# Designs tried in a protein design chat: VH-VL binders against B9 domain-containing protein 2 (B9d2). Part 16

Target 1, 175 residues: B9 domain-containing protein 2 (B9d2), of Mus musculus (Mouse) (q3uk10)
Amino acid sequence: MAEVHVIGQIIGATGFSESSLFCKWGIHTGAAWKLLSGVREGQTQVDTPQIGDMAYWSHPIDLHFATKGLQGWPRLHLQVWSQDSFGRCQLAGYGFCHVPSSPGTHQLDCPTWRPLGSWREQLARAFVGGGPQLLHADTIYSGADRYRLHTAAGGTVHLGIGLLLRHFDRYGVEC

## First folded at step 3 (VH-VL)

Design S1 (framework fv_bexmarilimab)
Fold by ESMFold2-Fast, scan of step 3:
Structure S1 (fold): chain C 175 residues (1-175), chain A 123 residues (1-123), chain B 108 residues (1-108)
Amino acid sequence: as target 1 above (175 residues)
Amino acid sequence: QVTLKESGPTLVKPTQTLTLTCSFSGFSLSTYGVGIGWIRQPPGKALEWLAHIYWDDDKRYNPALKSRLTISKDTSKNQVVLTMTNMDPVDTATYYCAHRYTVYSFGHAFDIWGQGTLVTVSS
Amino acid sequence: EIVLTQSPGTLSLSPGERATLSCTASQSVSSSYLHWYQQKPGKAPKLLIYGASSRATGVPSRFSGSGSGTDYTLTISSLQPEDFATYYCQQYGSSPWTFGQGTKLEIK
């Protein structure tokens, strides 16, 4: 089996108007991918930027996968949440980005979108239940055109992701 | 510096078995991710992959020739051996061994090749 | 097996000209698994481009590769005398690993 190591961090975020931010994240893969070490999802600490408007998390990601092929390449789903002075949480943005397929160190900017009006409350309730269980979850995270009339551009999440690939010629390319 | 060199008979009669040795230096075939392949080229024709062996002794063969090919390694001698049975004049070719690293720089590509050895099959 | 078809079979050009060499796969190949080799008469092949677009160590910047899916291209922006050789593409996305038939780049 081929092996994929994803090592890096969720650095922080810019372009959000909310003051205290944290990020929930999850790695989604095809069914043939097995996690050998690490966790598929997590949550950063809350950061309140006092200098500039960037929230800093420096949240580590360290994942080791085994796979028999390239189908279902990993993607990272992101939710940015704000927390007010009373501890109440509100969704600030959704986004997703593809894990790079080239070995080495990569810097990624993951743009987010946010729901508007009553759509905001509907999505917030859906995500309280552990995230969307919908057939087209990627459409929700990407803010694709079907939701365009009820969404706005959000801030951007910044990531530094290192990728190490091993044994891909034995299993991924030879079936 | 990685170097590879092929050795073996230059003339083989039809129906005989060909045995070629690839001797290498500058790396160990016990190194995680390393492999050595054999490729041949008939005069004036394209390259054809024959077989590959990995650091963990995993072996791959071209299905068109699988019944005729055996690949093995001797890590302590820095050698890989290819055996091909039932030689025919159409097997006349220059035979190359080549280094392959499965990860990072030149991953999945044959990055360093031996000089090649011409094997002629005739009666 | 995946068949790689290279075109043209022979390309006659003068030094200083631009060369464009094509490699077409019979079925889709990930760009990470397509490589280009240069072979001079009587010599072993030399790795030029790996993963469709990455230059091997020591390969001059005039060589560039591009492509995805079934269509791949090797470009030499300004031919030097030492570039006249035969070029082969290779895929390792599916066993057996296969090479194209080659494109011979010759002096006009």
Scores: ipSAE 0.000, ipTM 0.453, lowest interface PAE 19.5, mean pLDDT 79

Design S2 (framework fv_bexmarilimab)
Fold by ESMFold2-Fast, scan of step 3:
Structure S2 (fold): chain C 175 residues (1-175), chain A 122 residues (1-122), chain B 108 residues (1-108)
Amino acid sequence: as target 1 above (175 residues)
Amino acid sequence: QVTLKESGPTLVKPTQTLTLTCSFSGFSLSTYGVGIGWIRQPPGKALEWLAHIYWDDDKRYNPALKSRLTISKDTSKNQVVLTMTNMDPVDTATYYCAHKSLYWGTSYFDYWGQGTLVTVSS
Amino acid sequence: EIVLTQSPGTLSLSPGERATLSCTASQSVSSSYLHWYQQKPGKAPKLLIYGASSRATGVPSRFSGSGSGTDYTLTISSLQPEDFATYYCQQYGSSPYTFGQGTKLEIK
């Protein structure tokens, strides 16, 4: 098997007008991928952005995978949540991005989209009491066409991701 | 490595309830992004998705059959059970269970059981 | 529901030839939701291509997929004896997640 190390951080976010932000995240891979160490999901601390400034999290990501092939390359899914001055939480945006496939250090910008109207409430309810794994529910993904009618562009999440590949030649991973 | 096998009755009378069990090995239904689906194929016909269940107990059913279907899992036994009520001769088909991988924005069935033919007749 | 129509229904070719199989959706489907399965007589289906163009683990390079919107194709560049089977496309864009009626690839 070939091995893939993903090490980096969720740096922060820009373009959100909400009062205080935190990020829930998860990483998803195809069936040929096995997590050898690390945690597939997490949540940042809350950070209060200033007008025109970046919200900072500096949240670490450190994952070690084994894989038999290149299909099912890792993807990172993100939920940006806001917290008002009374402690009430509201979804500010959804985003996802592919982990880079080339070795080295990468700076990534992950655009988010925001549900509008009743879709915002429906999606927020789907995520209550859980981590980002609720975004893997088929109902959310199969409803993509419906969500296009009730979405707007959101802010952007910024990431620094390092990628280290091992044994790709040794295990004959097909490109 | 990854194996799935369907078990249950091969003959069912009209109006009876069908219960099928999918037994699997080589993976855990506690693993993030992993699910098990049920798909059937009447003789000489196309494949029809019935239902699936994910690691987090998220359940989805074909809307045309939803009132007749129940899916559940027992992760400690490596089993997923599908129950289908009020069987009719048109439900005669080979029933498959399959390992389901959830990717961001998509999902597919990457490993399948051998299938079990269920015939509905008097 | 989204209806997938595959053509031709049967394709008769010899080993070494190129096969092109088509799948047309009744409404636009994102390419990330279009998958192809191979089924041999008496056997379960096997995942071949996912997301219109990505080969599943262990699938030979002679298999390739392409397409977008409503039109998708599966190509086998040089048929091997083991490739004679029925091929199904599937969409995962909306429930119910439908399959095409299949294209049977048979030896001439």
Scores: ipSAE 0.006, ipTM 0.477, lowest interface PAE 12.2, mean pLDDT 79

Design S3 (framework fv_bexmarilimab)
Fold by ESMFold2-Fast, scan of step 3:
Structure S3 (fold): chain C 175 residues (1-175), chain A 122 residues (1-122), chain B 108 residues (1-108)
Amino acid sequence: as target 1 above (175 residues)
Amino acid sequence: QVTLKESGPTLVKPTQTLTLTCSFSGFSLSTYGVGIGWIRQPPGKALEWLAHIYWDDDKRYNPALKSRLTISKDTSKNQVVLTMTNMDPVDTATYYCARIPHYSTWKYFDYWGQGTLVTVSS
Amino acid sequence: EIVLTQSPGTLSLSPGERATLSCTASQSVSSSYLHWYQQKPGKAPKLLIYGASSRATGVPSRFSGSGSGTDYTLTISSLQPEDFATYYCQQYGRSPLTFGQGTKLEIK
């Protein structure tokens, strides 16, 4: 059984016009992947940039997986939300990126997109129970051609992700 | 433009294994989020989903048929293959492959192949 | 599994009339996960409506979808000869992905 350790942080975000930002995130893997330690989803604190246009979170990600094969390699999905002075939350962008597959430390820039028109209202309906919710809709990729007329480019989320692979040379990995 | 086409045998004997290939053009199964599904329709009956596979090799099967089904892809050939074991006359149907535009886009099929009629008889 | 029940099974109308087709789910489904397809005899299904109310590319404005929860409707405001076909609803709010049994729209 091979092991994959994903350790790093969601550093922050740039290019958002909203003043107070936080990020919800989750990791998606195939069914053969087992989480040995860590949590598959989380939420950053709210940050209000004082200098420049960058929101800083420095939110840790530390996940340890076991897998029998390379199928269903981990993918990170994220939502950037804004919070107004009354505590009301509004979606600012969706992003999705691949976890690197090579060992070492990687800098990732994950562009986001935001829904427009009726698509925006439909995705806003995913907000339930007093907090924003990660649903299938929340992981929509900005490269999907069908949604280009219903989306606009958003800001960028910046991540530093380290990848450690164990037992890939010792234990067979099934394809 | 986007096209999909099913190929494989049109006649299968009971107990044999059916292998169908979906060949497509106008897009790549290396594109993030894209998937290919298989749907069948017995003569005069409703559509029944069988399986689908995504760009990252994530596979989903209809639980009622999972023990009989295998779906695989060859991204370099732009092909998805469905194998169904232990064929029975009730499996006689037109088999379609169809594209899922993105794994998170509500899971509908936007382009379909023409379908291939597979008859199971002795 | 979620069972989709379409009614009526057959609808007989004349060109120019309004058609209303229903799809009822055995459990609540988010409208985002309910879709409609049109199928003509001997042909593959064609995507008509996705997410309960969004028209697919090239679909005429006379087609509209609505609904939420367990009750969904496809409406054709003024039937054209080419609209006589079988219509299927589909959900993937929960695995397995299921289709309704179809409503056949036929000329009176």
Scores: ipSAE 0.000, ipTM 0.468, lowest interface PAE 15.9, mean pLDDT 79

Design S4 (framework fv_bexmarilimab)
Fold by ESMFold2-Fast, scan of step 3:
Structure S4 (fold): chain C 175 residues (1-175), chain A 122 residues (1-122), chain B 108 residues (1-108)
Amino acid sequence: as target 1 above (175 residues)
Amino acid sequence: QVTLKESGPTLVKPTQTLTLTCSFSGFSLSTYGVGIGWIRQPPGKALEWLAHIYWDDDKRYNPALKSRLTISKDTSKNQVVLTMTNMDPVDTATYYCAHSRTFYYGSWFDPWGQGTLVTVSS
Amino acid sequence: EIVLTQSPGTLSLSPGERATLSCTASQSVSSNYLHWYQQKPGKAPKLLIYGASSRATGVPSRFSGSGSGTDYTLTISSLQPEDFATYYCQQYGSSPWTFGQGTKLEIK
């Protein structure tokens, strides 16, 4: 069985206007992929960017998978959240990126987007600190969903991801 | 390398059904975020999106033509099929299929097939 | 549906000049969902810019995009002979996905 080690970190984020940021993350794979070690999801500490606007997390990712093939290659889902001075959390951006398929160390920039909601949802965000969260982000891609009219470009999450492949020559993948 | 190629009849009579096949290589239509769209271009006119199919078999149609369009995929054959009923001379166009990657920040068409000209006449 | 209006319909310029092509949407569109394509006669369109400002792989740095809301612009600095083509904007923000009518860039 081929094995994939994903080793790296969620370095931080730039381009967010919100203060006190943290990142929730999860790794998603096809059904033929089995996690041998590590955890599929996590959350960074909260970082408040100084004047200069980069939030730093240096949050480690260390995952070991076994797979029978290339279908369902791993992707990383990211949610950037802001925390106000009262401890209330609001979604600042959503993004995802595919884990690189070539061995070695990769620097990734993951752009985010944020659902804006209707004018009433915008007012709710202004007064209560909590924003709408997409239950089904997949519906946005469908081309018939009003949610795409209510999104904004967010900041960017920066990652350093190392990929180590074992036994991939058996499946036609170069190491 | 990702490639797509359209195939089907080049001549269709009015009222007949058009069936076009998009054959592709270099990717799997089971891959998260991947889809295939159909776009047409009448001679000398602008591009018009017709239909789209995603990795999860989700389907989208141009509402102006929805009653006439069906899109389907056969992942084992690496094919996407578009059918359009009740063809009319105004449907004469070059028909393209195109690869798309659909992410949270948008979807775009790249690359495109070479296109196939379909002429509708008696 | 969102209507995209491109202007001018035809732009006549010489190599070495700067081209500015406009795309105006009838309703606000997120810049993430506005894209530009280049089409040469007898050929399929080619992606140039996605998300209003990001160059597609292999697209020369002389191509740049900008804009937000309803107003978007494609700029080509220092035109090369191979740049004379028809350019289309596209929105993916609302169904149905629509294209502009095109701007033909021709040699003066």
Scores: ipSAE 0.000, ipTM 0.469, lowest interface PAE 14.9, mean pLDDT 79

Design S5 (framework fv_bexmarilimab)
Fold by ESMFold2-Fast, scan of step 3:
Structure S5 (fold): chain C 175 residues (1-175), chain A 122 residues (1-122), chain B 108 residues (1-108)
Amino acid sequence: as target 1 above (175 residues)
Amino acid sequence: QVTLKESGPTLVKPTQTLTLTCSFSGFSLSTYGVGIGWIRQPPGKALEWLAHIYWDDDKRYNPALKSRLTISKDTSKNQVVLTMTNMDPVDTATYYCAHRGRIAVAGTFDYWGQGTLVTVSS
Amino acid sequence: EIVLTQSPGTLSLSPGERATLSCTASQSVSSSYLHWYQQKPGKAPKLLIYGASSRATGVPSRFSGSGSGTDYTLTISSLQPEDFATYYCQQYYSSPYTFGQGTKLEIK
């Protein structure tokens, strides 16, 4: 069995017009991947930028997987939420990025899509219970065509992701 | 293609109000994260940021000039208007409008209009 | 406000030479918010480098940027005739968003 450690942080986000931001995240893998340690999902603290237009979270990610092959490589689903002074939350953007497959440290920029109109409230309600089922999750997070009339380009989430591989030379991955 | 063009008077008398219009194409100011800024440059001097406006009508002003500046948009006409009150000869400058970049990098002015020279004299 | 100081004010070089332009901020800024613009006489500024080190679309590889904190550098390897222009650094880290006073690159 090959082992994959994903260690890093959700650094922050830029390009959002909303002031107080937090990020919900989840890691999605193919069925042959088993999480040995860590938590598949989490939520950052709220950050209100004092300088510039970047929200800073420095939220740690530490996941240990076992896998029998390269299919279903991990990807990170992201939701950026805004919070007003009364504690009310509104979905500001969503997106996903693929975890790098080469060892070492990587800087990633994950563009988001912003839901518009009533779709915003429908999507927000769907995310309260942990999020949509995997079959539909990638379509929603990518802003595929059927949602394009209800979405606009959003801000970007920035991540620093370290990848450690063990026994991956048997599967053709350089390490 | 993204294009921006400034228009307005080229000659203004001291104490008058300057009104400049930025007309643009190739993007919409109703699109999330898009903004337009105004920057001026007196002859032979450095660039000075004046104001910008975002898609959601959020407005930012240079604190040194805030009492004199008003920025507004008409999204249906693809226009942004800057007004500056109580003009003085020291306000003689080329005035630019510029597209504020929104996705990959925060706060770049990635496309600029050609600029319009405004001379303040009697 | 954050003051950006560029040095030298004027740099006289010949085509083919290497140019190094400095920008110093009065307080630390995040490199993600430090940008460089090129301006030719009678023309609008053009975005050259954003986020301290990323080239804007269409910018030749001879242009490179580096730096962090308070100290930033724009380097032009092997100057071409079209590179003689005025260069401005800008911070978008804190309002008001300020520009340096400019470095004029002129033919020796």
Scores: ipSAE 0.000, ipTM 0.464, lowest interface PAE 16.9, mean pLDDT 82

Design S6 (framework fv_bexmarilimab)
Fold by ESMFold2-Fast, scan of step 3:
Structure S6 (fold): chain C 175 residues (1-175), chain A 122 residues (1-122), chain B 108 residues (1-108)
Amino acid sequence: as target 1 above (175 residues)
Amino acid sequence: QVTLKESGPTLVKPTQTLTLTCSFSGFSLSTSGMGIGWIRQPPGKALEWLAHIYWDDDKRYNPALKSRLTISKDTSKNQVVLTMTNMDPVDTATYYCARVKYGGNSWYFDLWGQGTLVTVSS
Amino acid sequence: EIVLTQSPGTLSLSPGERATLSCTASQSVSSSYLHWYQQKPGKAPKLLIYGASSRATGVPSRFSGSGSGTDYTLTISSLQPEDFATYYCQQYGSSPWTFGQGTKLEIK
């Protein structure tokens, strides 16, 4: 069995007009993947930038997977929320990125998009209480692609992701 | 200022459906970052989370009990209703409703109702 | 699901002593998602600590929390008579939300 260790952090975000930002995240894999340690979803603290336009979270991600094949490679789904002075939360952006498949350290910029109108309310419900499910996240993504005029470009989430692979060559698994 | 109170039958017969209502004041489920959860505690045992509902109607259920549970809200009445089907004597417990709140970088139960003891017996 | 195991099951101490209560998760949980509740006999639980180390409003300074990963601790620096209760840890790191089985703090 091949093993994949994803170690890194959600560094922060730029390009959002809102202050007091936090990020919900979830990692989704195919059915052949088993989480050996870590958690599949989480939420950052709220950050209110004092200097410049960047929100800083430095939120750790440390996940160890075992897999029987390369199908269903991990992807990270992100939901950026803003919180006003009254504690009310507003969706600022949705994004997702694939975990790199090559070993080593990677800097990732994950662009977000913002749903508009009534669709914004529907998508916000998908992320409350945890990260999105893979099937649900794919529905969200395909919906955004289909209805491009009902979305706007959002800010960007910045991640530093390290990838360690073990036993891939030994079990005939290709990277 | 903020209060939560459970209401419903205190005695339920086996196989019947239990319906509990959480009535609250001092906040609204139209406010983002707010929700109501239901937690039960059988006599002398640990707490068990059952279900919660958030301001945006997102619902989460304990997978062990999901087929038996339904949660809904009436934002205008400040009420959340939990329904649990096919009651059994092992479901005898004190049932609590609690406010689910985002704050301090997390989600947690910050305020709890007094609880209502539901006994399942013939 | 993440299983939370609390130890000891029962802790017998005298007023004025320090209490240390442990909560171990079956897999790593961000400290932001680990919470502690106090429950007195016949009463509803009360939030004590959220995010592993933040005291809830009105909670006395003698209560403190710490920990990361799989190991978390609740400390009561100098026990008062009203502190003898059952304490539960809880996580929100993954669905379903789970509670530990509880640690009963009783008078020796």
Scores: ipSAE 0.000, ipTM 0.469, lowest interface PAE 16.4, mean pLDDT 80

Design U3 (framework fv_tiragolumab)
Fold by ESMFold2-Fast, scan of step 3:
Formats: C-alpha cells, structure tokens, sequence
Structure U3 (fold): chain C 175 residues (1-175), chain A 125 residues (1-125), chain B 113 residues (1-113)
C-alpha cells in the first residue's frame, strides 16, 4: 500500500477581470484511493485585489491518501467565482491541475478556461457543491474541443503543493 | 530583459562561510511567476542544484539534501536580490557558482531560463 | 536521488552532419497523469553559463534553432542536432526536474572534426 501526503496552499490568482474573487476546489482520485485525513473539497475567502493584479487566498490544503496503484492519480479541480456588490456569484473560470508525482515542493500555475454565453450558467449549475456533477466533468475541465468552442482562456490560479510519498519504490517513483 | 549579476569573494578559507549575492534586473525577486536558484559547477560533481527561494503570498525555500543544514538562501526585496550562505566549507566546495531564474510552468518549475555570469569560489588555506 | 548519465563523453562531428547525444535517468521521469517527461537540455559554451535549449523532453525554448530536437520518454532521452554549425560547439547537459534534488547529467562535449 502506497501513501501520498499532499500539503500546500491555493496561493491566489492573476489575469481575471472580475474584481472580487474566490475559489472552490475539489480533489478527484480513482476508486482505489482512500482519503486517510483531510477533506476532499473546500472554498477560499473572497479577495478583492488592491495593488497589483493578484487575488490572494493563501488557502491551505492538507490531504493524506492511501492507494493500491498509480491509476487515478489525484487531480485538483478549480473553479474561480466572482461576487458582485449584490452578493450574486458568477463562474469566472475553471481548470484543473494534476497533483505532481515527484516528492518535494512544487509551484503550479493552473490556467483556467472562461465559459462563454449560456455555458457559464450550465457549468455553474454543474459545479454546485464545489465539484462537477456531470458524467463528462473531466472533458469539461480538460477543455476538449466540444467545450473549447464555448470557452476562452481565463486567468491563472497559483498553487504551492508539497508532496510526500511512502512505499512507491515498486512503481519507480522516489519516496 | 532579465539579467542576473553576481558578486562575492572568490577565495574562502576552510571551515568559514561562503557568501554570494545575485542582483536581479528586469524582474522582481518577489515575482509570483519565478523562483530564484543557486547552482554550482565543479569538475568532480558537475552541475549541482543547491536550492531555491520564491515568493507566493509568503517566502518559501527548498534545499538539496546534500547541503541541507549548512545552506541558507535569502531574498532581499529592498535591493531586488537574493543571497547564498554556505557554512563550514571544505576544499570540495570549490566550484563556479551560478544564480539562475526558474520560470513557473504548469507542472514544471525546475528549468532555468536566465543565469548569472558565474563566480569561481576557491576554498583553500 | 535520480542519477543522470550521458553518452558519449565527447563527440566529434563534421559541419552540416547530425550529432546525437543520449541521456539516461536511473528512474522514470515520465509523469503518467499528464504524460510529460520532466527532462531538459542545456548548452554551455566555454566561459558562459548553461543556456536552456529544450524542456518537457521535446519542447524547444523560445529562440532555439529548429535544428535542435529532443526525443525519448521515461528513462532514455536523445538530443539531436540535425546539421551541426560552428556555433554549436559546446558541452550539452540533460537535467531531470521530476524530483528534488534536481540533477544534471555529466555532459557531452561536441566538437568539429
């Protein structure tokens, strides 16, 4: 049984035109992965960038998994939302990042895709509860051709992810 | 254009501390899209990554295990530079030291796109 | 730590001819989830720092001539210079950035016959 400890933070985001931003996140793994400690989803506070273009969240992530194999390696799904002065929320971007498989500290820049027109409302409904509810969620997050025709490049989410691996030597990965 | 300019002594006695500085122009040491690295090169060890510092809401630092415990990499935002201190040096630490910028890529922050000119540091009595 | 090896130690090639440099890692540097190899290639000329040529095993850095190409996956990688020019005389290093500490190969010296 191999173990993976993911510790880090969602640092912030740049390149979004909306003024008040927060991030919903969820971790997706294959069925053979068990969460030993932590929570699979969360939400940052709302941040309004002041000087510069970066929304700062410093939102912690601390997850400990056990797995029987490398299939279904963890992916972090990200939704950047904006909140207007009336408290109404709108999806500003979505994206995903694979959790690195190499031990140590990693800085990740996760580009997002901005939904256009009616796709914004469809995706917002699908992402209720912090994670995708659709059968084709992976296709939507990956920006496959069918969805890219209704999306544009969005801002970038910045993450600092530390990885500790145990009992992975049989899979050719340093522990 | 990004430029890295190194300064520091070229001769250090055994058991003393090696100290080098890398001044940055064309980018900020606190840039959220960069990491600032020290790498050394010697005939015996080849190219060897020593560590990095980077700013993401707060400062972070990573070190190679081979020098962990006697190395410190520190940023200085007021001077837009970062430094290396390596304690308890031995003749085996004799090398050309480089500072280098690592850009942030999706899943790949471990490459070096801009380098300082290099500083030969000799450790001898 | 991942150990990098390169072959040959030195290579003499005529101008206009192909130069091929091999790099091997002691462990796979392929991340199956994103299907990327965490491998880079650098060029170093005498008296200069290394210069990044290729990252992700096969992606050329901006400004690098098309004659440079990288290939391979997992543990076995190749840098190819399709038509050697005089300015390509240098030492070439591979580097893994799959796991910290990041490690470099010992280098391959490319010279003109």
Amino acid sequence: as target 1 above (175 residues)
Amino acid sequence: EVQLQQSGPGLVKPSQTLSLTCAISGDSVSSNSAAWNWIRQSPSRGLEWLGKTYYRSKWYTDYAVSVKGRITINPDTSKNQFSLQLNSVTPEDTAVFYCARGPHYYYGSGTFDYWGQGTLVTVSS
Amino acid sequence: DIVMTQSPDSLAVSLGERATINCKSSQSVLYSSNNKNYLAWYQQKPGQPPNLLIYWASTRESGVPDRFSGSGSGTDFTLTISSLQAEDVAVYYCQQYYSIPWTFGPGTKVEIK
Scores: ipSAE 0.000, ipTM 0.473, lowest interface PAE 15.3, mean pLDDT 80

Design U5 (framework fv_tiragolumab)
Fold by ESMFold2-Fast, scan of step 3:
Structure U5 (fold): chain C 175 residues (1-175), chain A 124 residues (1-124), chain B 113 residues (1-113)
Amino acid sequence: as target 1 above (175 residues)
Amino acid sequence: EVQLQQSGPGLVKPSQTLSLTCAISGDSVSSNSAAWNWIRQSPSRGLEWLGKTYYRSKWYTDYAVSVKGRITINPDTSKNQFSLQLNSVTPEDTAVFYCAKYPGSTIFYGMDVWGQGTLVTVSS
Amino acid sequence: DIVMTQSPDSLAVSLGERATINCKSSQSVLYSSDNKNYLAWYQQKPGQPPNLLIYWASTRESGVPDRFSGSGSGTDFTLTISSLQAEDVAVYYCQQYYSTPYTFGPGTKVEIK
């Protein structure tokens, strides 16, 4: 069994016009991946950036997986939410990024898309609903034409993610 | 009720640019609940979708691969119309051209409103 | 690209009898998020633009007579005219709008026997 440690943080976000911002996240893997430690989802604190400033979260991610191979490599899904002065929340952007496959620490910029109309509800449900709904989110971000009506360009989420690979060479898998 | 009215030349010389316009009444070209399409029809190719333009926070435009690089679909909000320009035409581009509307904001229904059609012949 | 095929190429049906037209897509046009098939049927008479009959495979457009019905899912679709009338003589096209480029079938010509 090979092991994969995903260690890092969701640093913050730029390019959002909304006031108070927070991020919900989830990590998704193929069915053969087993979580040995950590949590597969979480939520940052709320941050209120000034115009032109980065929303800053410094939210930790620390996950330990066991896997039988490279299929179903981990992918991070992100929802950026805004909170108004009354505490009401609206989805400001959705994005995803692939966890790096090479060892070491990587800086990632994850562009988001603003969902429009009924797709705001669809993307919120996809975050909690599991694999088939995540496929639809990926299709939106692939630029398929029918989904352009459901999204507009949004801000960018910034991440620092490290990857540690253990025992991959013992299973005939190069690390 | 939405209506589409087409205008443009019926004869274009080979290698020149074909230009057609579709005037919209009863709706706005920048409506976020519509997309505006160009289709052509010929005996050899049948019905062929060429592209569409639509407004959702910004303008989007999609083109069929068969004409990509030769085609421009352009909205004009001041005149409430959209146009088609097809460059470097050949006799194989001879067809009846239609403009058509897709109603829908987040999803499309079907193309429920069509222009009257314009026969364009590409010949010397 | 998604390729659309129709059968038969032409169909002769007696007045008052049932007409059935088949349409096949090379890939599924069912979108699982909304469970809709992005498949439409159009009627075209000589000298006229196509006229929308059915969208989402089975939903009749406003003003279309109830003798027209659509069925099917995924890759196989059918347009049925339950009792052919003289004004139904036309060419019928299926069209997928699941993915660009949107594509049409080659058409089925319906005539009175």
Scores: ipSAE 0.000, ipTM 0.478, lowest interface PAE 16.4, mean pLDDT 80

